# Designs tried in a protein design chat: VH-VL binders against q9umr5. Part 326

Target 1, 268 residues: q9umr5
Amino acid sequence: SYKPVIVVHGLFDSSYSFRHLLEYINETHPGTVVTVLDLFDGRESLRPLWEQVQGFREAVVPIMAKAPQGVHLICYSQGGLVCRALLSVMDDHNVDSFISLSSPQMGQYGDTDYLKWLFPTSMRSNLYRICYSPWGQEFSICNYWHDPHHDDLYLNASSFLALINGERDHPNATVWRKNFLRVGHLVLIGGPDDGVITPWQSSFFGFYDANETVLEMEEQLVYLRDSFGLKTLLARGAIVRCPMAGISHTAWHSNRTLYETCIEPWLS
Key: E = the ipSAE of ESMFold2; O = the ipSAE of OpenDDE; V2 = 0.75 times the mean of E and O plus 0.25 times the DockQ between their complexes.

## First folded at step 12 (VH-VL)

Design qi66 (framework fv_nofazinlimab; at its last look DockQ between E and O 0.84; V2 from the best seeds 0.84)
Fold by ESMFold2-Fast, scan of step 12:
Structure qi66 (fold): chain C 268 residues (1-268), chain A 123 residues (1-123), chain B 112 residues (1-112)
Amino acid sequence: as target 1 above (268 residues)
Amino acid sequence: QVQLVQSGAEVKKPGSSVKVSCKASGGTFSTYYISWVRQAPGQGLEYLGIIIPEYGTANYNEKFKGRVTITADKSTSTAYMELSSLRSEDTAVYYCARGSKWFDSYPYYMDVWGQGTMVTVSS
Amino acid sequence: DVVMTQSPLSLPVTLGQPASISCRSSQSLVRYTGNTYLYWFQQRPGQSPRRLIYKVSNRDSGVPDRFSGSGSGTDFTLKISRVEAEDVGVYYCMQGTYWPPTFGQGTKLEIK
């Protein structure tokens, strides 16, 4: 039989968004046990990411325990960062495929409708004043705000992303790296027409330098230093890149072509 | 200079399929977007779909979804566009065109075009 | 899909005189990154399209400086300062901001 699949949603999202994904999985892998975690739905998705990680951790433990041959994670948008942290903090995870659907793995730096809804008068150029405060770090979106023009503030104030990426030191960094490296496959999905994730290449561990030139994963210090295992995973052949044009941010979990090409092959 | 060279003209019956090739030479093929566009005689340009050869990741204009399949063979630097269930209104010149490198974010750049392949669908 | 509307569809021009082609989009072409993905193509009789202008106003290598592009948001213009005989053909605007890319209906430039 097929390994169970655990789905983690994104910002302002809920389990309902994955109805098409569940249909596709049922068609191609009938009998797969799919659990869409209904924690931190809607506005609760704004809670600090470490709080979300703790809650999702408690939910995934019994699922993993019942599947000794392993499980797959499908993690959408902000949910991909939750899954990054889960894989690092869990000493006993048995995740085979970690499928990241358009997640800002190196952070977010862009004016989008989501930001305008939360901070109507803020521009991406001044959001660092809010996000890199103690108050701002109580909001999930600020936990992965990565302003390339204020990298010093990002490194010092980010309570989540800078730590999980190994960009700032943490006592648990060595253990987190060891845990993350147990993953079978890191499947990265994203594309230029997303419209929300900025830069979209963040989904592939690319990101802006100080001049807003996007540099690829292999040019990032986190990769070069192998801070949490990306270089080791790539050397093992465990990183899968699946970029696709023509997919908007809310369509990654409901596009049949995307599913058949990028997701289906990794759901053994 | 990068060149895209397409296969020769085809005459097909309604209901059949056609597969047009587009071979790249004189530069890197696999990491660039390759788009397909068609033009009916005396008409304008219509977009069919796109592929990144390195990853095999193709996507299609909804109008043609289910009838168009775009593939690539990295070993021969060749992209293919297959159109099935052919109708008379599919009579057109079919073009391949190159976008940017996938990482550079200009998939629809279309700076280099093939010479075109005439596909005629007639009874 | 984004609708691209060109005007005029037929453009007879006296040799050496200026020509102007308008292109309007059904919605703003400014991408969330701030860039505008508007392109102009020339198609001479019996030939493949050739890109003249990319990102509204940038001229491609080898394109004569008498060609210029301008515009913003939903309203764009291609200008030829002094039409030459070799400029005869059909000109298309294209938006690449939204999937799928869409083209204007084309403007046929003819020498009168």
Scores: ipSAE 0.880, ipTM 0.930, lowest interface PAE 0.6, mean pLDDT 93
Fold by ESMFold2, look of step 13:
Structure qi66 (fold): chain C 268 residues (1-268), chain A 123 residues (1-123), chain B 112 residues (1-112)
Amino acid sequence: as target 1 above (268 residues)
Amino acid sequence: QVQLVQSGAEVKKPGSSVKVSCKASGGTFSTYYISWVRQAPGQGLEYLGIIIPEYGTANYNEKFKGRVTITADKSTSTAYMELSSLRSEDTAVYYCARGSKWFDSYPYYMDVWGQGTMVTVSS
Amino acid sequence: DVVMTQSPLSLPVTLGQPASISCRSSQSLVRYTGNTYLYWFQQRPGQSPRRLIYKVSNRDSGVPDRFSGSGSGTDFTLKISRVEAEDVGVYYCMQGTYWPPTFGQGTKLEIK
C-alpha cells in the first residue's frame, strides 16, 4: 500500500484546483489516501502564514497519527512555505517526501498585479514600504516578500521567512532545524516558464543578490551556514531537484508529464 | 568553445523509429538545456522538445508528444532524440541546440547548434 | 501556441542596399520581468542556424553592426543597413516567452 498524501494549496486556491493531480495519483497508485486540505481558501489564503501553519498543523495531526509508517506532503506555491514551517515546528512529524511544487522557498520579488485591489501599486521596487511594516506583515504575501535591495528591512521586519530560514537569531532555531532534518526527501519542483514565482529559482532555494543576479542554493548564506539543514540534507542525498521547462504557474498540478517525472517516483 | 556534434544521416522506412545523437565537447554539458528542432526540406524550423541532462527532465511540444522521446547520458555528454512511428512528413534535418544553464532565467537561448542530422523517411 | 508571422517571405536585395524583415506575434512577448524574448537567427545555405540578435535588439558577439533589431510588444524588425554577399540565407524570428518556442516562417534573402 502507498503512504497517505496530504496536499497543501497556494494563494487563492481550492481543492478543485487539484482534481487532475488526484486523478493521476488514483490512476498510478490506486488505494492511496489523498487529503487536499481546504483551509484558508480564497481570500483566507492572505491570512498571516503563522496562522495558516497553526490551522494546517491541527488538520495534519490526525492524518499522521493514523499513518505511523509516514506520509507525503505535496505543497503548492505559497503552500510550500506553510509545509516547510510545519516540518520545523512539529517535533513528531512523520513526513517522508516533502514535495515542494513551485514554491517561493527563498521568497518573492515579483509582480503583484493579482493583488491590486489590496496593493494599488504593482511595482515590486515599492512594495517593501508596505510589506516591511507591521500592517503589511498581517498579509501572507508580505510574510515571504524578499526585496534584495532592502535586505536590512527584510531581516528586521519579516515575521515568517527570515525566521524559518534562520536568517535572524531566535530561540527555536536549533529545534526547528532538528525537526526539519527528519524529513526523508525534499523534492524541489519548478521551472523558468512559471510566470509568477520571481525569481522562479526561489523554488530551488536560489535568489537574487543585490544586483539581481540569481545565486543558486549552494551560494546562499542559509545553505553555507546550514541554518535550517539544507547543507546536511544535500550531503545525505535527500534533496531531489526536478526542474522542468514549459509549465506555467497554474499548471504544475495538472500536467501529466510533470507528475510522472517529478512527483510519482516519490509517492511510495 | 562548446561544440555539438550530431550522428550521421539516416534513411528509414515508414512506421520505424530513429534515434539521433548529439555529443557535446569543450564545455559543461549536464547542467545546460538541450533543445531539439527540425526543418523539413525547404521549410521552416519546428521546436520538438527540451531536456536538462543533469536531471533527465524532458518536456515536449504537444504536437509530438507520444512519438518523441528525449534522453541524455551524462557520462558520455550525449543527448538523444528518438522519433517513433515515422511518416514521410518526418523527413527533415534534426538539430540539437544548447541553451543556458538550467538555473538561468531563460532556457531557450539556443546559442550553439549542432550540424544537423538528415532523416529521410521513404518507402 | 504563439504564432509568429514574418514578412516578406522572399526578399531580393541589391548589394549595398538596406533590407528590412518584419516579424509579428499573435500576443505580446513581454515577460513578467519586463524582458522580451524575441530572437533572430540566420541560416546561410548549407549551414545550421546561427543566432544574430537576442532579446529584441542585442547583437551577439561577432555579428556585424550592420545588423540591428528593434520593436516591442507584438511587432519586431530586423534591419541590415548595407547588404553584403555573405548575408544570403534565410532569416527566422523566434519567440521564447511562451512554451513552446515558435519560429516565423523564414525570410529568404537573395542578391538580385
Scores: ipSAE 0.739, ipTM 0.880, lowest interface PAE 1.4, mean pLDDT 91
Fold by OpenDDE, look of step 13:
Formats: structure tokens, C-alpha cells, sequence
Structure qi66 (fold): chain C 268 residues (1-268), chain A 123 residues (1-123), chain B 112 residues (1-112)
């Protein structure tokens, strides 16, 4: 039998968005138990990411317990960060494939419709004033806001991304790295036509330097220092990159070609 | 200088399939986007699909409803476009074109083109 | 799909005279990053397309100075300051902002 699949949605999203993905999985892998976690939907997805991690943890623990052979995670957009954190804090997870579906794994620094909705009067260049404040960190988007021009503020104020990346020292860094390394495969999916994840290369752990030049994963300090295990995962062949052009952000979970190419191979 | 060299002209019957090749020379291949475009006689240009040879990830214009398959062989620096269930309307010159590196944001850069492959579909 | 509309479709020009081709998109071609992925291609008789302009106004290497691209949002223009015999062919605009990329109908430039 196929391993259970757990799906975690993104910002301002709901389980309904994954109806096509469910259809694809049912068609190609009949009998697969797919659970789309209906937690922190809509506006509730703005809750602090650590709160979300706790909620999702409570939901996945019983699923994992019933699946001794392991489970697969499909985590979309913001959900990808939630899942990465989840795998970092769980010392007993049994995740085979962690599929990061167009997630801002190295953070977000873009002026998108999502940002305009939350901060209609704020520009990208000024969001650091809000996001790196105590009250700003109460919003999920700010938990992974990564301003390349204000690195000191990011490192000191980010209560989520900087921690799970191991960019800021904390007492759990070693343990979190160990836990995350339990994953069988890390499947990174994203592409240049996303339109939301900025830069889109963030889905592949690429990100801006101080001059807003996008650097690859292998050029990132978190990789070079192996702060949360990327270098180790790559070395053992556990990282899969699946870039695709022509996919908009809201279509990653609803495109058959994308599913067959980047998702299906890792559900066996 | 980077060049894209395509396979020779094809004559096909309706209902059959055709596979056109595009070989890159004079530079790197696998990390760049490769797009396919066609042009019916006396008509404009139509986009078919794209691939990243390094990862084998292809996407297609939905207009072709699954009749197009784009693949690549990194070992030979060659991209392929296969069109099935051929119709007379598929008669066209088919072009491959190179985009940017996949990690850059210009998949449809198309700075280098192949010489084209004429595919004629006739009963 | 984004519709690209060129005008005119036929452009007879006297040698040495200027030429102008218009390209309009059905929606703004400005991406969230601020980039506009509008391209101009030249296709001489019996040849494959050749890119002339990328991102609205940037000339490719080897493209003569007499070619220039301009525009923003939904309206774009390719200009040839002094048409030469070698400029005969069909010119296409293309948008690469939205999937799938789409081309204009083409403008056939001929010498009178």
C-alpha cells in the first residue's frame, strides 16, 4: 500500500484548493490516504508560524503513529515553512518525502498582492519597520520576511525563519538539525513564473545578497555552515530540485503536468 | 558561439507522430531553458512548450492537449519535441530556441534559435 | 492567453525612410518584479527568427542602432530610423510575462 500523504496549505488558503491534487493522487495512487489538514485557514493563516507549527503537529502526530512505514508531506507556499519547522522540532517524525511546493524557504522580500492585502500602505522597502517589531512578528508573513538590506534586524528580530535556518544561535539548533535530517527526501518545487514567491528562487533556498543579486543554495551561509542540514542532505542525495516554468503560484497544486513530473514520483 | 542544430525535414501521414531533435553546440546545454515554437506556412509563430534539460521538467501550451512531448538528453546536449496524432494543420516549420539559465528569470529569452525543421503532414 | 496585436500587418517603406511598428497587449506586461518581458524578433525570408530587442528597449549585440524599442504597460513600438534593403522581412513582438508566451501576428516590411 501507498504511504499516507499529509497536505499543508499556504497563506489565505484552505483545503478546498487541493481538490485537484487529491484527484491526481487518487487516480495515480489508488488507495492512498490523503489528509488535507484544515487548520489555520483563511485569515487564521496570519497567526504566528510557531503557533501554526504546534497546531499542525497535534494533527500529524496521530497520523504518523498509524503509519509506521512512514508518511509523505506536501506543503504548499507558507505551509512549506511550517512543515520544515515541524520536521525540525519533531524528534520522532517518520517523513519519507517532504515536498516543498513553491515555498519561500529562504524567506520573502517582495511586493506582492499578499503583502498589499496585509499592508496596503506599506512598501516592500519599508516593511522591515513593521515586521521586525515585536507586534509584527505576531503575523506569519513577518515570520519569514527576509530583508536583505537589514540583515542585522532580520537576524535579531526574526522569531521564526532565522531560528529554523540556524542563522541565529539558539540552544535547540543541534537537535533541530538532527531532527530535520531524518527526512528521506527533500523535494523542492518552484519556478520563475510564480508571481508571488520573491525571489522565486527562495523555493530552492536561493536568495538575495546585499545587492539584491540572487545566489544559489550552495552560496548561502546556511548551506556553507550546514546550519540545519542542507549540505548534509545534498551530499547524501536527499535533495531533489524540480523547477518548472509557466506555473503561477495558485496553480502549483492544480497542474497535472507539474504533479506527474515533480510530485507523483515521490509518493511511492 | 552557441548554435542549435535541428534534425532534417519530415513528411508524415495524418495520425502518425513526429520527433524533432535540437542539438546544442559551442556551449553549455543542460542548465538552459529550451523552448519549441512552430510556424505554419505563411503564418505567424506559435509557442509549443519548454524544458529544462538538467531536470527534465517540461511544460506545455494547453492548446495542444497533451499531443506534445518535450524531452532532453543531457549526455548528447539534445532536446526533442514529439508531436502525436498529426493533422494537416500541424504542417509547419518547428524551431527550438534557448532561454536563460534555469536559475535566472528569463525562461523565454530566446536569444539563440535553431535553423528550423519542416514537418509536412499529408495524406 | 494574452493577445498581442500588431499594426500594421503590412508595411511598405521607401529605402532610407523611417518605419514604425506598434504592438499592443491585451493586459499589462509588467511583472510583479517590475520587469516587462516584451521582445521583438526579425525574420528575414527563408531564415529563422532573430531576436532584435529584449525587455522592451534593449538591443541585442550586432543589432544596428537604427532599431529601437520603446513602450510600457500594454503599448510598445519598434522603430527603424532608416530602412535598409536588409531589413526586409517579418517582425514579431512577443510577450514572455505570462504563460504561454504569445506572439503578434507579424508585420511584413517590404521595400516600395
Amino acid sequence: as target 1 above (268 residues)
Amino acid sequence: QVQLVQSGAEVKKPGSSVKVSCKASGGTFSTYYISWVRQAPGQGLEYLGIIIPEYGTANYNEKFKGRVTITADKSTSTAYMELSSLRSEDTAVYYCARGSKWFDSYPYYMDVWGQGTMVTVSS
Amino acid sequence: DVVMTQSPLSLPVTLGQPASISCRSSQSLVRYTGNTYLYWFQQRPGQSPRRLIYKVSNRDSGVPDRFSGSGSGTDFTLKISRVEAEDVGVYYCMQGTYWPPTFGQGTKLEIK
Scores: ipSAE 0.931, ipTM 0.955, lowest interface PAE 0.4, mean pLDDT 95
ESMFold2 (binder alone), look of step 13: mean pLDDT 90; pTM 0.937

Design qi67 (framework fv_nofazinlimab)
Fold by ESMFold2-Fast, scan of step 12:
Structure qi67 (fold): chain C 268 residues (1-268), chain A 123 residues (1-123), chain B 112 residues (1-112)
Amino acid sequence: as target 1 above (268 residues)
Amino acid sequence: QVQLVQSGAEVKKPGSSVKVSCKASGGTFSTYYISWVRQAPGQGLEYLGIIIPEYGTANYNEKFKGRVTITADKSTSTAYMELSSLRSEDTAVYYCARGSKWFDSHPYYMDVWGQGTMVTVSS
Amino acid sequence: DVVMTQSPLSLPVTLGQPASISCRSSQSLVRYTGNTYLYWFQQRPGQSPRRLIYKVSNRDSGVPDRFSGSGSGTDFTLKISRVEAEDVGVYYCMQGTYWPPTFGQGTKLEIK
């Protein structure tokens, strides 16, 4: 028998985007109960991430309670950050595989069509003025905006990402780390042709330094300090990296080759 | 200084499969992209697909999906390209080429090329 | 797929004279990171392709300075300031900004 799968969508997205993913799971693991959470859809995906975490938490509790052998999470784009926080705030989660589909785990710093829709004349170099204000932190995209040229502002103003990554201190940090470490597998998926996640290596906990040189997870202070458990998970053999070229941002949940290579093996 | 050495020429019948090897020597293998490109006699270059040997993560040009499979064996520093259901129009020189390191943003760099493998499909 | 169009397709040149090859893409090759992944390859008769230029204008190690690349957006040029006999071959532009990578048709450079 297969563990249930919970799917969390991304920015400006909805459950409809996962119809192909559900088909693939049904073909390879027939009988799997898959729940795509239909919360914070479309423009509601712009709500503050902590608000989204609370709503998704309420939805996942009964699903996890009915599956004592565990569940799997598949979390797409911004949804991967929601799942990061869920695993930290829930002292009773039973997640086996946490599958992160092209999520900006260390943050976002790039001009995308999504940002131009919201801020048509803004460029990435000046978005810090909006995002690191109290008003800007009421928008999900600003909760993980990580300007490498204003790291001091990011550390002080980020109400979400800097806290869940342990980049800024928080009273619950020790408990969040303990909770996160209960995950069975952290499966990181992403690639150079994504076109939205900037840098794309953010999906693997890599990120820009002040010169916009991308440094790997193992060079990040959050890893070296083991702030929320990445170093511990890697030592356990619990981190899986599955980078794939040729996948655009909106295709991670609808590409059969990607599914068979990076997702299917972790649904047992 | 990385060198890519490919397997020898093959003559195959229509409907069969061919598997071409590409062995890396000198320098790192597993953390670089390896691309496959072909060239029919007197024609231009056509991209087949790519792999990151370290992770076994291969992807293919849609034109060849279902017929091409790219794999790698890290222990022998060798990448493979297998093309099935061969037709006469698959007659070409097949090249492997090294891209950048997977963590860099230039997967299709192709700075080092193998010598090529002639695959002839004839009845 | 991105279409890459080269001109001319046949380029007869007098030894010692300059040569210029044009490459146009069906859409802008500027990546969202600001980089442009446009490459130039040389294929001498009977040999594997050899990369000459990467990211529009950067010359590979060992490539003579008579070769230069320029351009932006959708229009790119490879120039040879003084053609030598060993320059005979086919030249291809390639875009790497979008999956799958695509090549121009090739420009055959011949000595008159």
Scores: ipSAE 0.861, ipTM 0.922, lowest interface PAE 0.7, mean pLDDT 92

Design qi68 (framework fv_nofazinlimab)
Fold by ESMFold2-Fast, scan of step 12:
Structure qi68 (fold): chain C 268 residues (1-268), chain A 123 residues (1-123), chain B 112 residues (1-112)
Amino acid sequence: as target 1 above (268 residues)
Amino acid sequence: QVQLVQSGAEVKKPGSSVKVSCKASGGTFSTYYISWVRQAPGQGLEYLGIIIPEYGTANYNEKFKGRVTITADKSTSTAYMELSSLRSEDTAVYYCARGSKWFDSLPYYMDVWGQGTMVTVSS
Amino acid sequence: DVVMTQSPLSLPVTLGQPASISCRSSQSLVRYTGNTYLYWFQQRPGQSPRRLIYKVSNRDSGVPDRFSGSGSGTDFTLKISRVEAEDVGVYYCMQGTYWPPTFGQGTKLEIK
C-alpha cells in the first residue's frame, strides 16, 4: 500500500540517527518498508560525493525495481546532494517524493564545528584555497563549498555541485535535467535555527550574492535558466517549501512536529 | 502601518481551552513569522511558539507542546493560538508579535505587537 | 534554554540623570553567521511591549537617540543618557539566537 521509503544520511552520520523518523513513519503509515542505507557512515561520509553517488546508486536500484508503484527519498543534510545527483544520473528512477531535510542545495559558506574539525586553522574566507584544489575536491564538504566571493573558482573547481546545479556546462546536462524532472514532488525543508547549513536558505535554493545578501531561488541563474528543471517543477506545482523555525541541524529527523507538518503528508 | 489586532478578553474554567485571534491589517501577512508570547500578572514575558502563515509551519516551546496549537487563515490574515487543558497559572495576557519575512532569517524580530488578550482561568 | 539575567531589577532614577541596565546570557549569543540577536523592549504600564533595540545596538525608528545598546558575547547593556518622565516602565532583554527565544526577568525603571 504505502510506497517504500529510502533514507540517505548526512555528514559524519549513520543509519542510527533515524530511529525516531522510523518510529514516526511506523505510527502514521504502518507497513511502510523503510530502508536506511548503511553506506559512507561516519568518517566515510568525507569521501568524494561522486563516489558516494555511485555506491548509493547500486543500493537503491534493487529497491526501486521491487516497487513499480514508486518510492520516496528522505535525504538529510549532505545526503540531499547525493539524492539530487541520483535523480539526475538514473535514467529509470521512479521517485515520487524527494524530501530534502536541511540540505545545502546551493552550497555551504560558513564556519561550523564540523568544518573546524576538518580544517581547524581555516576561516570561511580562506577555505576556498583548500577546497578548490584537486586535493580538497577529494573531500565531500569541499564538493559543495560555495564561496560567494570566489564564484569563478567555485564554477571552475567544483567537481560536483556546480555540475549537478547546471552552473557549469557538462555533456550530460540535458539527460540529467530530463531524469530529474521525472520526480513527483520536491519537498524542501529547512529553517533559520539550523545552525550548521550556511546560509540556511541554501536548503530552499537561495544563496549569498557577492555582498552576502541572500537571494531566493527565483533570483538564481540556475532557476532563471531552468538549468536542471526547478522552474519547470515550480510551474508544475511540484515544489513544496516547508520552512520551520526552532529546529537545530541534528533535530530535523527526530522532531515530531516537523515530521507531522513537512514529511508525513508526502508519504503516500 | 501594519497593525495586529487581537480578540477580546476571556474567562475560562480549569480544564477548558481558549483560542485567541490575531488579525493583521495594513500590510503583508502570510510571508512573515508570527510569534505568541504571554505575560502573567506582574510577571515577565514567556515565549509560546511561532508560525509562518504561508506554509502553516508552526513550532512550539517544549514547555507547551501538547497544549498549544498555532494556526493561520491566509484568507482573513488571521493567526490563532489555542491553549488547552487550562490551569490557573495560564492566567496571563497573550500577545502576538510579527517577525521578519520568513526568508530574512529574523523569526524573533518582534517589531509589531498586538494589544494583548487577557485570559483569566478561574473556578 | 538560554538563561537571561538582568540587573538591577528595580531602578529608581532622578529625572535627567543617566540610567543603565545590564543583561547577561548563560552562553554566547553570536549566531553562526556572526550576528548577535539581542533585543531590548520597553513596556509602559498597561501597554504592549515596544521594541527599542535590535541586534545589540540598532535603534528602532522613532526611538530617541538617548537610548543606546552595547555589548558582545554574553554581556549587554541598555543605556538611557538622560531619563525622561515618559521612560517609566519595565525593560526586558531578549535573546533570539537560540530556540526558544528567552527574556530577562525585567527591570522596573521609576522616577525618584
Scores: ipSAE 0.869, ipTM 0.927, lowest interface PAE 0.6, mean pLDDT 93

Design qi69 (framework fv_nofazinlimab)
Fold by ESMFold2-Fast, scan of step 12:
Structure qi69 (fold): chain C 268 residues (1-268), chain A 123 residues (1-123), chain B 112 residues (1-112)
Amino acid sequence: as target 1 above (268 residues)
Amino acid sequence: QVQLVQSGAEVKKPGSSVKVSCKASGGTFSTYYISWVRQAPGQGLEYLGIIIPEYGTANYNEKFKGRVTITADKSTSTAYMELSSLRSEDTAVYYCARGSKWFDSVPYYMDVWGQGTMVTVSS
Amino acid sequence: DVVMTQSPLSLPVTLGQPASISCRSSQSLVRYTGNTYLYWFQQRPGQSPRRLIYKVSNRDSGVPDRFSGSGSGTDFTLKISRVEAEDVGVYYCMQGTYWPPTFGQGTKLEIK
């Protein structure tokens, strides 16, 4: 039998978005128990990411307990960051494949309709003033806002991303690293036609330098210092990169070619 | 500078398949996008699909409805485009073209083109 | 898919005179990052296409400065300041902002 699959959705999203993904899994791995978590749906996806991590943790514990052979996580967009923190805070997770669908793993720095809806008068260059305030950090999207022109402010003010990436010290960092390294496979999926995740290479732990030149994972201090285990995972052969052109942000969970190429091989 | 050299002309019967090769020389291969474009006689250009050779990740124009498959062999620096269930309207010159590096912020520039491969579908 | 429309489709030009080709897209080609991925290609008789212009107005290496691209949003233009005999061929615009990339129908430039 196949290991159970747990799906975590993204910003302004719900379980309904994954109906095609569930069809694909049922076709290729019949009998797989797939649980799409319907916590923090729609506007509730704006709640602070640490609050979301707590809620999702409570939901996944009984699922993992019933699956002694392990489980797989498929985490979409913002949900990939939730899953990053979830794997770090759980001392006893049994996750085999962590499949990250176009998630801003190093953060977001781009103008989108979502940001304009929340902060209509702000430009990406000015958003740091709001996001790096205590009030701004009460919104999930600001928890992973990473302005490459104000890196000092990001490091000091980010209550979530800078901590889970080990970019700022935290008392639990050593335990979080140990817990995250228990994952069997880290499958990174993303691409240039996403249209929302900026830079799209954030899905592969690449990110802007101060000149807005994108540097790849292996050039990041997070990787070089092995802050939460990326260098160790890569050396172990546990990181899978699966970039694909031609996929828009809302299509990662509904494209058959993407599923067959990047997701299906990692479901056991 | 890099050159793309394609396989020779093919004449195929309706219902068969054709596989065109595109060999890169004079530069790096695996980290660049390779696109496939076709041109029917006396007509314009039509985009078929793209591949990142390093990862084998291909995607296709939906208009070809599962008939096109793009693959790559990194050891020989060669990309392939296979088109199945051939019809007379598939008669065209098929081009491969190199784009940007996959990690660069802008994909599929198609700055270097192969010489083209004429595929004729006739009974 | 984004539709690209070129005009004119046939462009007879006297040697040494200027030529202008228009390209219109069915929707704005400005990406959320602020960049516009509009390309111009030249295809001489019996040859493969050759990229002349990328990102609206940037000329490729080796492309003569008599070629220039301009435009924004949905309206784009390729200009040749002084047409030479070797400029004969078909010119295509292409958008790369949205998947799949799509081409205009082509403009055939001929010497009168």
Scores: ipSAE 0.799, ipTM 0.903, lowest interface PAE 1.1, mean pLDDT 91

Design qi7 (framework fv_nofazinlimab)
Fold by ESMFold2-Fast, scan of step 12:
Structure qi7 (fold): chain C 268 residues (1-268), chain A 123 residues (1-123), chain B 112 residues (1-112)
Amino acid sequence: as target 1 above (268 residues)
Amino acid sequence: QVQLVQSGAEVKKPGSSVKVSCKASGGTFGTYYISWVRQAPGQGLEYLGIIIPEYGTANYNEKFKGRVTITADKSTSTAYMELSSLRSEDTAVYYCARGSKWFDSTPYYMDVWGQGTMVTVSS
Amino acid sequence: DVVMTQSPLSLPVTLGQPASISCRSSQSLVRYTGNTYLYWFQQRPGQSPRRLIYKVSNRDSGVPDRFSGSGSGTDFTLKISRVEAEDVGVYYCMQGTYWPPTFGQGTKLEIK
């Protein structure tokens, strides 16, 4: 018997997007119980990320309790940040593989159709004015907006990403780090042809410096300070990097080659 | 300077498979993209696929998906391209070419090329 | 896939005269970073391609300054200010902005 798999979707998404992923899992690991969480679908995905974390937490608790051998998480795009927070806030999670499908783990700084739909006249250079306001922080996409030219505002105003990354102090930081470190494997997936996640290297904890030069995870203060356990996980051999060229943002969950190479090996 | 050295010419029957090698010397092998491109006699260039040797993560042009497999052996600094179910239309010179480092924004780049391997498919 | 169209496909040139090759893409090649990943390659008879230009206008090391690239969006040009005998060969443009990378048909430069 295989461990159950819990799937968390992304921005403006729903469980229907994962039909191909479910087919692949059934082919390679027949009998796997896969639960795609139908919470915060479509426009509800714009709700503040802490609200989404609470809702998803309530949904995953009974699934984890029923599976004493552990579970796997597959978390797509924005959903990867939800899963990051779940692993930190849950004192009792039993997650083996956390598979992050092209998630902006260090944040987003790029023009996207989603942002243009929500804020038609804004550009990435001026979106900090909206996102780093209390009103802006009521939208999930602003919770992980990370303007490298206004890092001081990001650190002060981010109500979600700066806190879960340990970039700003929080009373629960020590407990969140301890909880996150219980994960068996952190599988990071992403690539240069994504077209939405900007910089795409954010999926591997890389990010822009003030000159918009992308620096690797090992050069980030978050890693160097081991703020939530990345350096400890890497030393343990628990971080898996699986970059692949030629995959667009909406194809990470429906590409057979990607599944066989990056996902299948981590579904015990 | 990095050099890419490919295996020698092959003559194959229709329906068989061919596996071409591309050995890197000088510089770092694992962290750079390696692409495969082909050129039929007197024709232009056609892209087959790409790999990051360090991670073994290969992807393929949809036109060749199911017939092409790209692999790498880090211990010998060698990339391989295998093409199956060969047809006469697969007669071409096959090139490997180096891309950028995987973490950079420009995977395809193709600044260094192998000398090419002629694959002839005939009955 | 992005279609790359070159013109002319055959370019006979007198030694010492200028030569110009056009390359047009079916869609803009500007990436999210503002950079444009358009490349020019030279292939001499019996040889593998050699990159001359990267990112529209940057010459590779060892490429003579008589070669220059220009353009933006969907319209690109490779110029040779004074053609030399060693310039004989086929020239290809390539886009690297979108998967899969695609090439123009090639322009054969010959001495008249």
Scores: ipSAE 0.866, ipTM 0.923, lowest interface PAE 0.6, mean pLDDT 92

